VH-VL binders against a0jna8r94to183. Designs and how they scored, part 3

Target 1, 90 residues: a0jna8r94to183
Amino acid sequence: ESCQIFFGITACLSQVSPEDRSALWAMLTFHGGGCQLNLNRKCTHLVVPEPKGEKYECALRRASIKIVTPDWVLDCISEKTRKDEALYHP
Below, E stands for the ipSAE of ESMFold2; O stands for the ipSAE of OpenDDE; V2 stands for 0.75 times the mean of E and O plus 0.25 times the DockQ between their complexes.

## First folded at step 4 (VH-VL; framework fv_rocatinlimab)

Design ra5
Fold by ESMFold2-Fast, scan of step 4:
Structure ra5 (fold): chain C 90 residues (1-90), chain A 124 residues (1-124), chain B 107 residues (1-107)
Amino acid sequence: as target 1 above (90 residues)
Amino acid sequence: QITLKESGPTLVKPKQTLTLTCTFSGFSLSTSGVGVGWIRQPPGKALEWLAVIYWDDDKLYSPSLKSRLTITKDTSKNQVVLTMTNMDPVDTATYYCAHEGLWDYPSYYYMDVWGQGTLVTVSS
Amino acid sequence: EIVLTQSPGTLSLSPGERATLSCRASQSVSSSYLAWYQQKPGQAPRLLIYGASSRATGIPDRFSGSGSGTDFTLTISRLEPEDFAVYYCQQYGSSYTFGGGTKVEIK
């Protein structure tokens, strides 16, 4: 469902400004997703603008975690559909 | 405390499949944040990481060996099993399983306790 | 894939001397994901240092780790007879990679 485009997603954010963090958090939760501060077993996605940082390196070792740029969140909302995460790797 | 022990055949013929079992105690692979990995060491050579399996059944394999390796767990038996296909004499090595040291944040997973190792010789 | 290069390959020293072992990464590695292991003949590796500088439980204070980026060092301030062994560095960030090892042997 386009209005619940992030249903089943638990995202962690990394290397994002406080302003962008609040906006991305609101976008994800408004459309049915969950967010959390720490990268842990419950995360399905890491949203990170650049391929760097400790959370990025951690996420790479877990096949269960999809790594995407913030543009993935924006494009999913804009097009009202879940976009292929592979196209948004930083 | 934490203890791991490797078991399996000591002799394998070329082109056969190797199956190794790691039996452990002192922790559970149902506990969030734990993992068990496999490492090998050919005689007189460096350590080579092979695979790891985590509590949530997530898995990682060495890129060069990925097509040959399968790692599985049986949480109720406290066992992790590594299967390696198409064995070759160059795969002769001591095979170790190891517990990953856990911290609340995944960034601190390291191999803190190792089994004694089992020597596997590949020869016709 | 990150490659770890250890140098020297062999370090010949006497008991009581200081040992300095190098581990160089082909690209930057977070210090949070760098470990050092000790291995004696016929034995499994033993964790010494994790997070580049944190000593594992039970490891004597003569062992210390340092470094960041691409250059990491293991220092043994005063070699004891039981310290003559092979030492391996390892990164455990995005995956796992071991260095080729440094053998610390009696001169």
Scores: ipSAE 0.041, ipTM 0.688, lowest interface PAE 5.5, mean pLDDT 87

Design ra6
Fold by ESMFold2-Fast, scan of step 4:
Structure ra6 (fold): chain C 90 residues (1-90), chain A 124 residues (1-124), chain B 107 residues (1-107)
Amino acid sequence: as target 1 above (90 residues)
Amino acid sequence: QITLKESGPTLVKPKQTLTLTCTFSGFSLSTSGVGVGWIRQPPGKALEWLAVIYWDDDKLYSPSLKSRLTITKDTSKNQVVLTMTNMDPVDTATYYCAHEGLWDYPSYYYMDVWGQGTLVTVSS
Amino acid sequence: EIVLTQSPGTLSLSPGERATLSCRASQSVSSSYLAWYQQKPGQAPRLLIYGASSRATGIPDRFSGSGSGTDFTLTISRLEPEDFAVYYCQQYGSSWTFGGGTKVEIK
């Protein structure tokens, strides 16, 4: 269902402004996802606008973590469905 | 107090599959953040990373070799197994397993303790 | 893929001299993901430096690492007889690659 688009997802955010971080955090959690400040074993997704930064480099090293731009979050909500993460790699 | 030791065949024929076992002590692969990797070194040449497996069964492989490699673990036996298919004489190397340590940020990893290595020769 | 180039291939020095080893990356590498290893003939590699500048446990303070971006350096301030070995740099960010090695040999 549309309110649980991100059920089962734990996202870490990187390289976003404080305003965008608050908005993305609210969007993810309102639709059933979890967010956290640190990148660790619980994370399923890293949301990052550019292919840069230490979190991005760490996430590339792990097959279990999907790396997406903020547009993935926005499009999932807009279309009320999970979009293929591979189309949103930064 | 962390130790690792490689075991497996020392001679392999071309086109065969190589299976190497790393047996370790002093740590557990059920411990959060811990990993075990495999690295090889052809005689007189540089080190080449092959694969790593983590406590949560997450795996990474060398991009150039990943179609040939499988890494698995048996946490109860303190073992990590590397399988490499379609062996060729250019795969002749000393194969090492190593403990992946964490420095003070949980997302940063490096190999801090290595096994002694096992020489694998590929010839007919 | 990131390529690490080490130079020189061989350093011929005497005990007591300073050794400076270079490692250059084909792309920028975070200093957090740069390590140095020492390898003696017939032995496994030994971790010396991680995070470009942090000494591993048990490593003498004559070993130091520095650098950022694409240019990294390992310095041995005063060579001891046991320091004559091959040294490898490694990046461990998105994947793992090693340099070709620098042999430090007795002059």
Scores: ipSAE 0.015, ipTM 0.619, lowest interface PAE 7.1, mean pLDDT 84

Design ra7
Fold by ESMFold2-Fast, scan of step 4:
Structure ra7 (fold): chain C 90 residues (1-90), chain A 124 residues (1-124), chain B 107 residues (1-107)
Amino acid sequence: as target 1 above (90 residues)
Amino acid sequence: QITLKESGPTLVKPKQTLTLTCTFSGFSLSTSGVGVGWIRQPPGKALEWLAVIYWDDDKLYSPSLKSRLTITKDTSKNQVVLTMTNMDPVDTATYYCAHEGLWDYPSYYYMDVWGQGTLVTVSS
Amino acid sequence: EIVLTQSPGTLSLSPGERATLSCRASQSVSSSYLAWYQQKPGQAPRLLIYGASSRATGIPDRFSGSGSGTDFTLTISRLEPEDFAVYYCQQYGSYPTFGGGTKVEIK
């Protein structure tokens, strides 16, 4: 019964605390998205709080991967709509 | 089921350009994460990776051969084309195209499904 | 370029025996970034193992991979007649490179 805001999204999380990781994972999956620990070909999004790290560097090279801060996840849920990822680049 | 098949000339003269086409089915190169690569094997020798093209048109080439190689795709035809310039007898090999396996940063791909290969002989 | 050295070059065994094949890298490879392939004469290579230890779909349990860093092993616990082939390791932690191969032949 949860809103399917993140249907079709597979997110990788980077540089978040274990507690934030658990919260973001639950938020994404509860609203229809998928999450994984590794950055791989199934990923559509990288959720990272700051523009640094090996996953960030790699994702910059891939046109298919959208890079967003955790605020993107929170705002999508708050507004019950998928927000433009370009507004949430770290 | 994923299938790939190589096509092109079986005999090439020294200094000519080789053009090989990989025609595939069971997947699309418009699908996120998908890649198609080329590998060759000289008779009785080891496998050598040549190039890969990904869904997002990212292209990677063997550093030692980069100046001679061009890889392109036509997603509407389900084809990937490899061009190799200035052929030499040492380039005689069976050429394979293959579906790339799971991409995982910082890794490159492994090949999970291969075409049957096409033998290209370079001689005068 | 990471150079992979496979040993032995040829391994002569009888059906039912255990085969142990080595692959050593010139520099460290993440354990998840090594694959093993089987190739029979006149055929394309077949993926056996990826990520150093994960069996590919349809590969019998007698095939297993192990190792990390610079030292990797492919083990065939009990050779079947169909297992006599050439085996190649491949790293994909950088630009992909293959080992020289180990030929497993009938003694």
Scores: ipSAE 0.016, ipTM 0.640, lowest interface PAE 6.4, mean pLDDT 86

Design ra8
Fold by ESMFold2-Fast, scan of step 4:
Structure ra8 (fold): chain C 90 residues (1-90), chain A 124 residues (1-124), chain B 107 residues (1-107)
Amino acid sequence: as target 1 above (90 residues)
Amino acid sequence: QITLKESGPTLVKPKQTLTLTCTFSGFSLSTSGVGVGWIRQPPGKALEWLAVIYWDDDKLYSPSLKSRLTITKDTSKNQVVLTMTNMDPVDTATYYCAHEGLWDYPSYYYMDVWGQGTLVTVSS
Amino acid sequence: EIVLTQSPGTLSLSPGERATLSCRASQSVSSSYLAWYQQKPGQAPRLLIYGASSRATGIPDRFSGSGSGTDFTLTISRLEPEDFAVYYCQQYGSLPTFGGGTKVEIK
């Protein structure tokens, strides 16, 4: 079953519309992931559509945080597998 | 009360590997948001940040020294170990370990408690 | 990396005088991520100020920090004999870097 696609992932969202935020939050949590408002050391992923913003600049300096566009979330669900984050850097 | 103490060799020969241990009390590296970093200071010169390890095993290294440094932790022993390869006389310095608190955007923490430091001399 | 430049390198003053120490960053640093440390000969550094302006526990009120962007200042309103030391600024908004230090010495 696909509901564990994002197990072990803690994501922070940045630079997304309120509508997209709600949708991405639901997609991540329905498939086993966690989301939080703050970017901190618990985060494994920053989901951001453009390479800009303070959270983006901050995440660039953290080896533990993967930076991906929203398309990464969508493609992981569509293909029922975690996609390589390197292909989705903004 | 948080305390940290550095231990390791005081004399290292050129090209050898240095291993330093930081033993601490008053906190645990299993606590979310906590880290231990290493800083060095050559005699008469400025402080230089080397590396940090956090409770979740996230590790950050000075870019100029990254290829030579390894930081590990043993949470059950309250220890953090720094290994530095290919030592050179220019690496002669007092080496400090320090406590770091929670990193949380937009909030970060600083090195609030430092060990006493250990002088490491690199000579033949 | 963010380079921090401290000035002056040495500040020669007498007890009772005001000390003003400068720290300039090569790039903008949020005031939330700037600290100041004091170091006396043979001792480890001691945290004085964090977040550019917040005094650490146990630090006397004669120490104050200010600044934003690229320009930060540490002020000691009235120097006590025990305040003659080297002072370092540090940023922690990215990979940590320290300034070169300012030595406050007796005139």
Scores: ipSAE 0.019, ipTM 0.614, lowest interface PAE 5.4, mean pLDDT 86

Design rb1
Fold by ESMFold2-Fast, scan of step 4:
Structure rb1 (fold): chain C 90 residues (1-90), chain A 124 residues (1-124), chain B 107 residues (1-107)
Amino acid sequence: as target 1 above (90 residues)
Amino acid sequence: QITLKESGPTLVKPKQTLTLTCTFSGFSLSTYGVGVGWIRQPPGKALEWLAVIYWDDDKLYSPSLKSRLTITKDTSKNQVVLTMTNMDPVDTATYYCAHEGLWDYPSYYYMDVWGQGTLVTVSS
Amino acid sequence: EIVLTQSPGTLSLSPGERATLSCRASQSVSSSYLAWYQQKPGQAPRLLIYGASSRATGIPDRFSGSGSGTDFTLTISRLEPEDFAVYYCQQYGSSPTFGGGTKVEIK
């Protein structure tokens, strides 16, 4: 069993290298989350390392989408708890 | 075809609360990607964006006015309601509601259809 | 917030002339999030251009938009009598903001 830290989360990844994308995708899904490439109505989170790009600007339009750096994913797994997304804004 | 129409009081006294209703047809605010926004324009001045509500009840407000604004929707009545507290003469403006487009990357919101506007005058 | 500065404030021209309207942003704006609106006295604004350069349905081809980064332009290649109006630029990436407007009036 994996720790289900990310149960209920659907994350879109942006502005990451293909290698980092694969790693983050695996981390999120292994711990119960979902991932997709498109930013759409199903997304709860945008994972982006820098505050730039069209997906970042689009996500700012919706208060319900949480924008976090990859460090949020890493720290949640390391500490086995859902960290406050507000502390991880790029 | 999409149409929107604003309604509410035309005269408001200072310190009172303004409530405006946008009644629309030709679309549903239960459809994914759809939003309805509010914009105002003081006489002879520029347009100022106020707020938007989306199909999933997510809301966004102008940062400078956020503490005074509340936006709600009644999807069954095809209505969006904007409430603005503590009215001041400087809030005298024509208030518009507008349809916003599809929420889906890379499709973005822009205001493609506007209501005719309703002038609200704030004076003693 | 992003501030949009439009210049000139008033542009006095004759029918048949070319109009060039400027919109400058305080920060870089993706061209995907820039729109232009036309407003005639007593009327609601009308969408002309979205995504910096895409004409809205029904808008004549004499209207064109261009630009990127912080510098955007609306061009009307040959002014018709019905084109004398106020024009506003808008960014809609995050919290939408409008420029101060440019009035195009008959000389």
Scores: ipSAE 0.116, ipTM 0.750, lowest interface PAE 5.0, mean pLDDT 87

Design rb2 (at its last look DockQ between E and O 0.08; V2 from the best seeds 0.00; counts 0 for: pae E 8.3 > 2, placed apart)
Fold by ESMFold2-Fast, scan of step 4:
Structure rb2 (fold): chain C 90 residues (1-90), chain A 124 residues (1-124), chain B 107 residues (1-107)
Amino acid sequence: as target 1 above (90 residues)
Amino acid sequence: QITLKESGPTLVKPKQTLTLTCTFSGFSLSTEGVGVGWIRQPPGKALEWLAVIYWDDDKLYSPSLKSRLTITKDTSKNQVVLTMTNMDPVDTATYYCAHEGLWDYPSYYYMDVWGQGTLVTVSS
Amino acid sequence: EIVLTQSPGTLSLSPGERATLSCRASQSVSSSYLAWYQQKPGQAPRLLIYGASSRATGIPDRFSGSGSGTDFTLTISRLEPEDFAVYYCQQYGSSPTFGGGTKVEIK
């Protein structure tokens, strides 16, 4: 089943284990999203499990950056729909 | 070289709205990652951050002053405008605009170049 | 909001002496988001240090920053006449705040 759930999304990952990082990266890119190592002006989303860390603080500077827990990625794929990011703030 | 200059009224009556303009050169707010912020300093007191606007029109305001502040930009004129409603004598301060470093992790958005400041006195 | 407390309020020293200025945060601040500014009377603030320890362009090496968590320090290793000024620390995370300032004055 082909789904471009994350089309238009560029995500940065923070504070996830190496195993979870590679899995989330694959999930995001397989469903049409982009991922990158650095948090910069191209990012639309920060995926972070807890409300802490330098990338989290950096993302809070921008109202346009959506900050979500990994559960957002998992639920979007499971339900084949983009879930409201506001429900997934760490 | 980056330069910024504040302009606006030097005297405001209580309850009026203050409008300040920051005119800059040496950079463009069409450049990805760039922001321009406003800071004020009452005479003999500490600096207080007010607001920032970014190249993509994203905005952030001081939580304590958010209801009174509006920041806008005109990229083609190299201008950023701050409005502050319901002025009070305690708002008497020198108002500065500043270039915020490029918004990129690990945090380059410190205020590296400041305007000269403009003193705004609020009195009847 | 994160409150930054600077101490001492005034530091009276002679040229050639070492100045040590303290900035304490009410909550932990990432060192990546701490800056120091110098301000002389009638002038705009000038960036000295960003990221707790990185000197801004053109700043002499006698200025150094250190610290992490809640405790940060600005050190001026050998005061020059032009260094007598007010110094402010700032955390520039999600909601920037400034300290109350430390005045470094001639003894």
Scores: ipSAE 0.348, ipTM 0.806, lowest interface PAE 3.0, mean pLDDT 89
Fold by ESMFold2, look of step 5:
Structure rb2 (fold): chain C 90 residues (1-90), chain A 124 residues (1-124), chain B 107 residues (1-107)
Amino acid sequence: as target 1 above (90 residues)
Amino acid sequence: QITLKESGPTLVKPKQTLTLTCTFSGFSLSTEGVGVGWIRQPPGKALEWLAVIYWDDDKLYSPSLKSRLTITKDTSKNQVVLTMTNMDPVDTATYYCAHEGLWDYPSYYYMDVWGQGTLVTVSS
Amino acid sequence: EIVLTQSPGTLSLSPGERATLSCRASQSVSSSYLAWYQQKPGQAPRLLIYGASSRATGIPDRFSGSGSGTDFTLTISRLEPEDFAVYYCQQYGSSPTFGGGTKVEIK
């Protein structure tokens, strides 16, 4: 079912405006995902608009974390399927 | 209680490859966030970080030594293995393995528990 | 690579005195990712301080750390006989590097 698009993911949001953060948080959680502000071992994804910053550099060194732009969230929902994260690397 | 112990040869000839094994207990390298690193200390000199391997098989190497180092793990045996190629007398040092706690941010970590160390002498 | 320079190289003091050890980084250490270790002769290093100022488990409160950016300090408020050792700083904001050490010895 389409509300489970983000099942099994825990996303950390970084460098997004408060407005965008609220929207992305709602999108992720409504479709079965988890969301948090801290980058830690529970995270599967870092959502970040630009390839810079301390959380971005940390995530690059961890194979367990996929790095995507916010567009990944939007496109997954629009197309009702989990898109390949590699296409959305900032 | 976390315990680590280094094992391997104490005497190596120039140009040979050194293989060191870290055997540990009190934690599992399958636990998310956990890493095991290697550090060396030449006699009378400062500590030098060498490499680390994490639970998810991510590896980081000292930039100056990367071409000579390989780190691997066997999670089921609670072991981490470091190999260093082309040994030279300058590589004579005490080699330590150490535990890195669960990372939560920052990207790298400090070493909270150290092994006793093993002195490796590169002969003349 | 971030180079850490410790000073002084040797600090000669008597028990009961205050020790102040300096660690200077060649570039800013992001988010205070700095640790201090104590090493006694024939022993492995022991973690004292992480995050520039947080004491590791079991470390007496006479050890304190401070500083940010490029300048960091370890203070031992009242030296005990067991505190005469070599102290190393380590940054972990990038590939870990260690300082050259400060030997604290009895005067």
Scores: ipSAE 0.013, ipTM 0.632, lowest interface PAE 8.3, mean pLDDT 87
Fold by OpenDDE, look of step 5:
Structure rb2 (fold): chain C 90 residues (1-90), chain A 124 residues (1-124), chain B 107 residues (1-107)
Amino acid sequence: as target 1 above (90 residues)
Amino acid sequence: QITLKESGPTLVKPKQTLTLTCTFSGFSLSTEGVGVGWIRQPPGKALEWLAVIYWDDDKLYSPSLKSRLTITKDTSKNQVVLTMTNMDPVDTATYYCAHEGLWDYPSYYYMDVWGQGTLVTVSS
Amino acid sequence: EIVLTQSPGTLSLSPGERATLSCRASQSVSSSYLAWYQQKPGQAPRLLIYGASSRATGIPDRFSGSGSGTDFTLTISRLEPEDFAVYYCQQYGSSPTFGGGTKVEIK
């Protein structure tokens, strides 16, 4: 029933509050995506509010990982379409 | 029954690194949603949250102490280790580890079971 | 970082009286992430209330939590001798922080 906006996406959450973590996890998984808190080879996206942290530094070294702010997740859901990640780089 | 126990040195010199180990039973850090956190309390003062590590190795640190803290886990040993660098007498406190449990949906995390704590004194 | 301010610092009451403890947040906190702990001398803290108003397992009915937004309250309807202790509030909505504590002492 829900739009599978995040199909094929495995998002790593970083530097987010417990409240935001829970919310983002629910939103990503509900819309067909995967979610995890640790950054590894399975991750396609790093969701981070600010350009800082160990995971952010690590993700910068991996071209395969797209780095976006939590707003990317929210806007994708709100507009029922996958937004350009480049517009949401922290 | 969940139990946790803190271990490590009880006396540390200034500028040295403190390493504390939390050994627990009654749960596993391989279980989704489970976390183990550290809290300290200077004598006669309030509680201060330090850090937490989760089943998936995600870690959170106190913003003010982040640069000094490292938390790791050994799931196979049911242990969580906290290191704190550049110790100072002001860091003298009882250090607690605690189980962070999921109580409700959506994810509600709270320190529901605590160790007895270990007093760490920083002194020359 | 969310700062929790507890008041009063010390509350002097007699057994049987009603205790009302305040926890004020510097910014809005989801009730889902507000907890209360009890700490007796020489002991580790014990979880009393989670989700602002839910009693943890084994906690007597005389303990109750309420509030939302920035104002939360722990109420002990009728103090028992064993209730004289320090009480801390904690928020987990952002970077976890504790309040400064309220000491409930016998008058």
Scores: ipSAE 0.016, ipTM 0.719, lowest interface PAE 7.6, mean pLDDT 91
ESMFold2 (binder alone), look of step 5: mean pLDDT 91; pTM 0.930

Design rb3
Fold by ESMFold2-Fast, scan of step 4:
Structure rb3 (fold): chain C 90 residues (1-90), chain A 124 residues (1-124), chain B 107 residues (1-107)
Amino acid sequence: as target 1 above (90 residues)
Amino acid sequence: QITLKESGPTLVKPKQTLTLTCTFSGFSLSTSGVGVGWIRQPPGKALEWLAVIYWDDDKYYSPSLKSRLTITKDTSKNQVVLTMTNMDPVDTATYYCAHEGLWDYPSYYYMDVWGQGTLVTVSS
Amino acid sequence: EIVLTQSPGTLSLSPGERATLSCRASQSVSSSYLAWYQQKPGQAPRLLIYGASSRATGIPDRFSGSGSGTDFTLTISRLEPEDFAVYYCQQYGSSPTFGGGTKVEIK
């Protein structure tokens, strides 16, 4: 069984390379999360390395969407716990 | 009402580059979750998906054709442009642009509204 | 690449009959990511069904979709004259691919 670190999370990815996108997608889904490329009201998180891009601008206007860098995903997995998103804003 | 219309040359010589423009109305490519794709159909053959561009400028291409394809958008003009290099007679087809319906997952969607299509013939 | 195989290639029927069209995938496709389109000669395709079973806006209830895994079906319960056309299935769970089409023609 895999650890369900990201259970209940639907992440949208933005401004990442194809290689990083594949890796982040696998990391999130392997640990119980969902991923999508389009930003919509079903998203709980936006994973973006820099504070730029259309998805970032849109997510800023939505209180329900937590904006984090890819380091949030990596640290959650390495430490086996869900880290506070506020510490990972780009 | 959503409408789309393809435009571009109807005759292309082998080895030339094809540029097609999709002009649309009734939606904006600045709206979250919106995408516009390109599909082609050779005479008497099945549909083949080519590319899509989304509101956030994310782009996806058919794996077999990606080295030849470029998709771009001009949100202020309500236009999406597809460029295909190194044309061959086998690329003769009706080319369609289409609006993609919203879906929760994955990056690809069904096409809910299509343009009328434009026939592109590749011959010497 | 996911290959979609439609059968039969041609289905010859009379108005009033039931049409059953098959679409088989080379690997499992979630029912959430399967669509059906209708195309008449000289026209663009028209969306009929998305998510394997959801009818698109304006599509008559005589059209229904079903299936899961590798086997999907489009059913037209009672053919009308305007239903004689080519039908394509499409998966969008990965890079989109279309089936080869089934032509529904007048017997």
Scores: ipSAE 0.006, ipTM 0.593, lowest interface PAE 9.3, mean pLDDT 85

Design rb4
Fold by ESMFold2-Fast, scan of step 4:
Structure rb4 (fold): chain C 90 residues (1-90), chain A 124 residues (1-124), chain B 107 residues (1-107)
Amino acid sequence: as target 1 above (90 residues)
Amino acid sequence: QITLKESGPTLVKPKQTLTLTCTFSGFSLSTSGVGVGWIRQPPGKALEWLAVIYWDDDKWYSPSLKSRLTITKDTSKNQVVLTMTNMDPVDTATYYCAHEGLWDYPSYYYMDVWGQGTLVTVSS
Amino acid sequence: EIVLTQSPGTLSLSPGERATLSCRASQSVSSSYLAWYQQKPGQAPRLLIYGASSRATGIPDRFSGSGSGTDFTLTISRLEPEDFAVYYCQQYGSSPTFGGGTKVEIK
């Protein structure tokens, strides 16, 4: 187990390349988070690089889901702390 | 056990506003993924979906009735309220509230437990 | 809106017989988003099947659902007296809509 930056987080990834998806998945799970392909009630976060796509439109309607760019994941790991999601909306 | 019960007036005059309350037990609208919907059924006719409200206050309405419907919740009281404006005799129906199971994109959800229904008659 | 057409409108059968109920959609519906409900006179609907083929909790195994695309079927393998009711299909992949119902009545 590594540092638990993403403990309690379940992220859905959208509109990322297969290579970036694998990297983000590994980053999130290595630091205590969960990932899934489906957007559902278990999700706390949607990681999406641009403000487009069906998952993005759906997540905008859900107050329980925080929408962030991949930079949020990278900066949280780099600074070893959970950054404010509001600063990372696409 | 999950239970739901509809309450409100049984007789409404044309052009008035209908307000119905769904009071439930056995679950909480603070639980992630849970919703409560409203469905109606005119006498001898098919079921018609009206609206749903979810745990995070996300609301969806029947497109044909959207301008007439408002759905709200009071999570602390275990209540969901449906308001329908400008009632007409064709709105005479049994109105049901129902528990929706766990939300999964991109769909709505099926109704697994229903209230007993309340008949609302629109008449002068 | 997606229109669901159920057939036949009325199905007259005897206890012990097999009932086959059809639901046709005006456009393709994912099997993940189709449900079937049973309604007896004066009662609220009861969920039977969701996701086209998954039985709801407490539903006897004589009830089964199948289908994909635009054609869905509810089968009751061996009618019991308590199964005489109206059955509705419902799609929930978009704004939910219900079929017109099929009445299964005793012959």
Scores: ipSAE 0.016, ipTM 0.684, lowest interface PAE 5.5, mean pLDDT 87

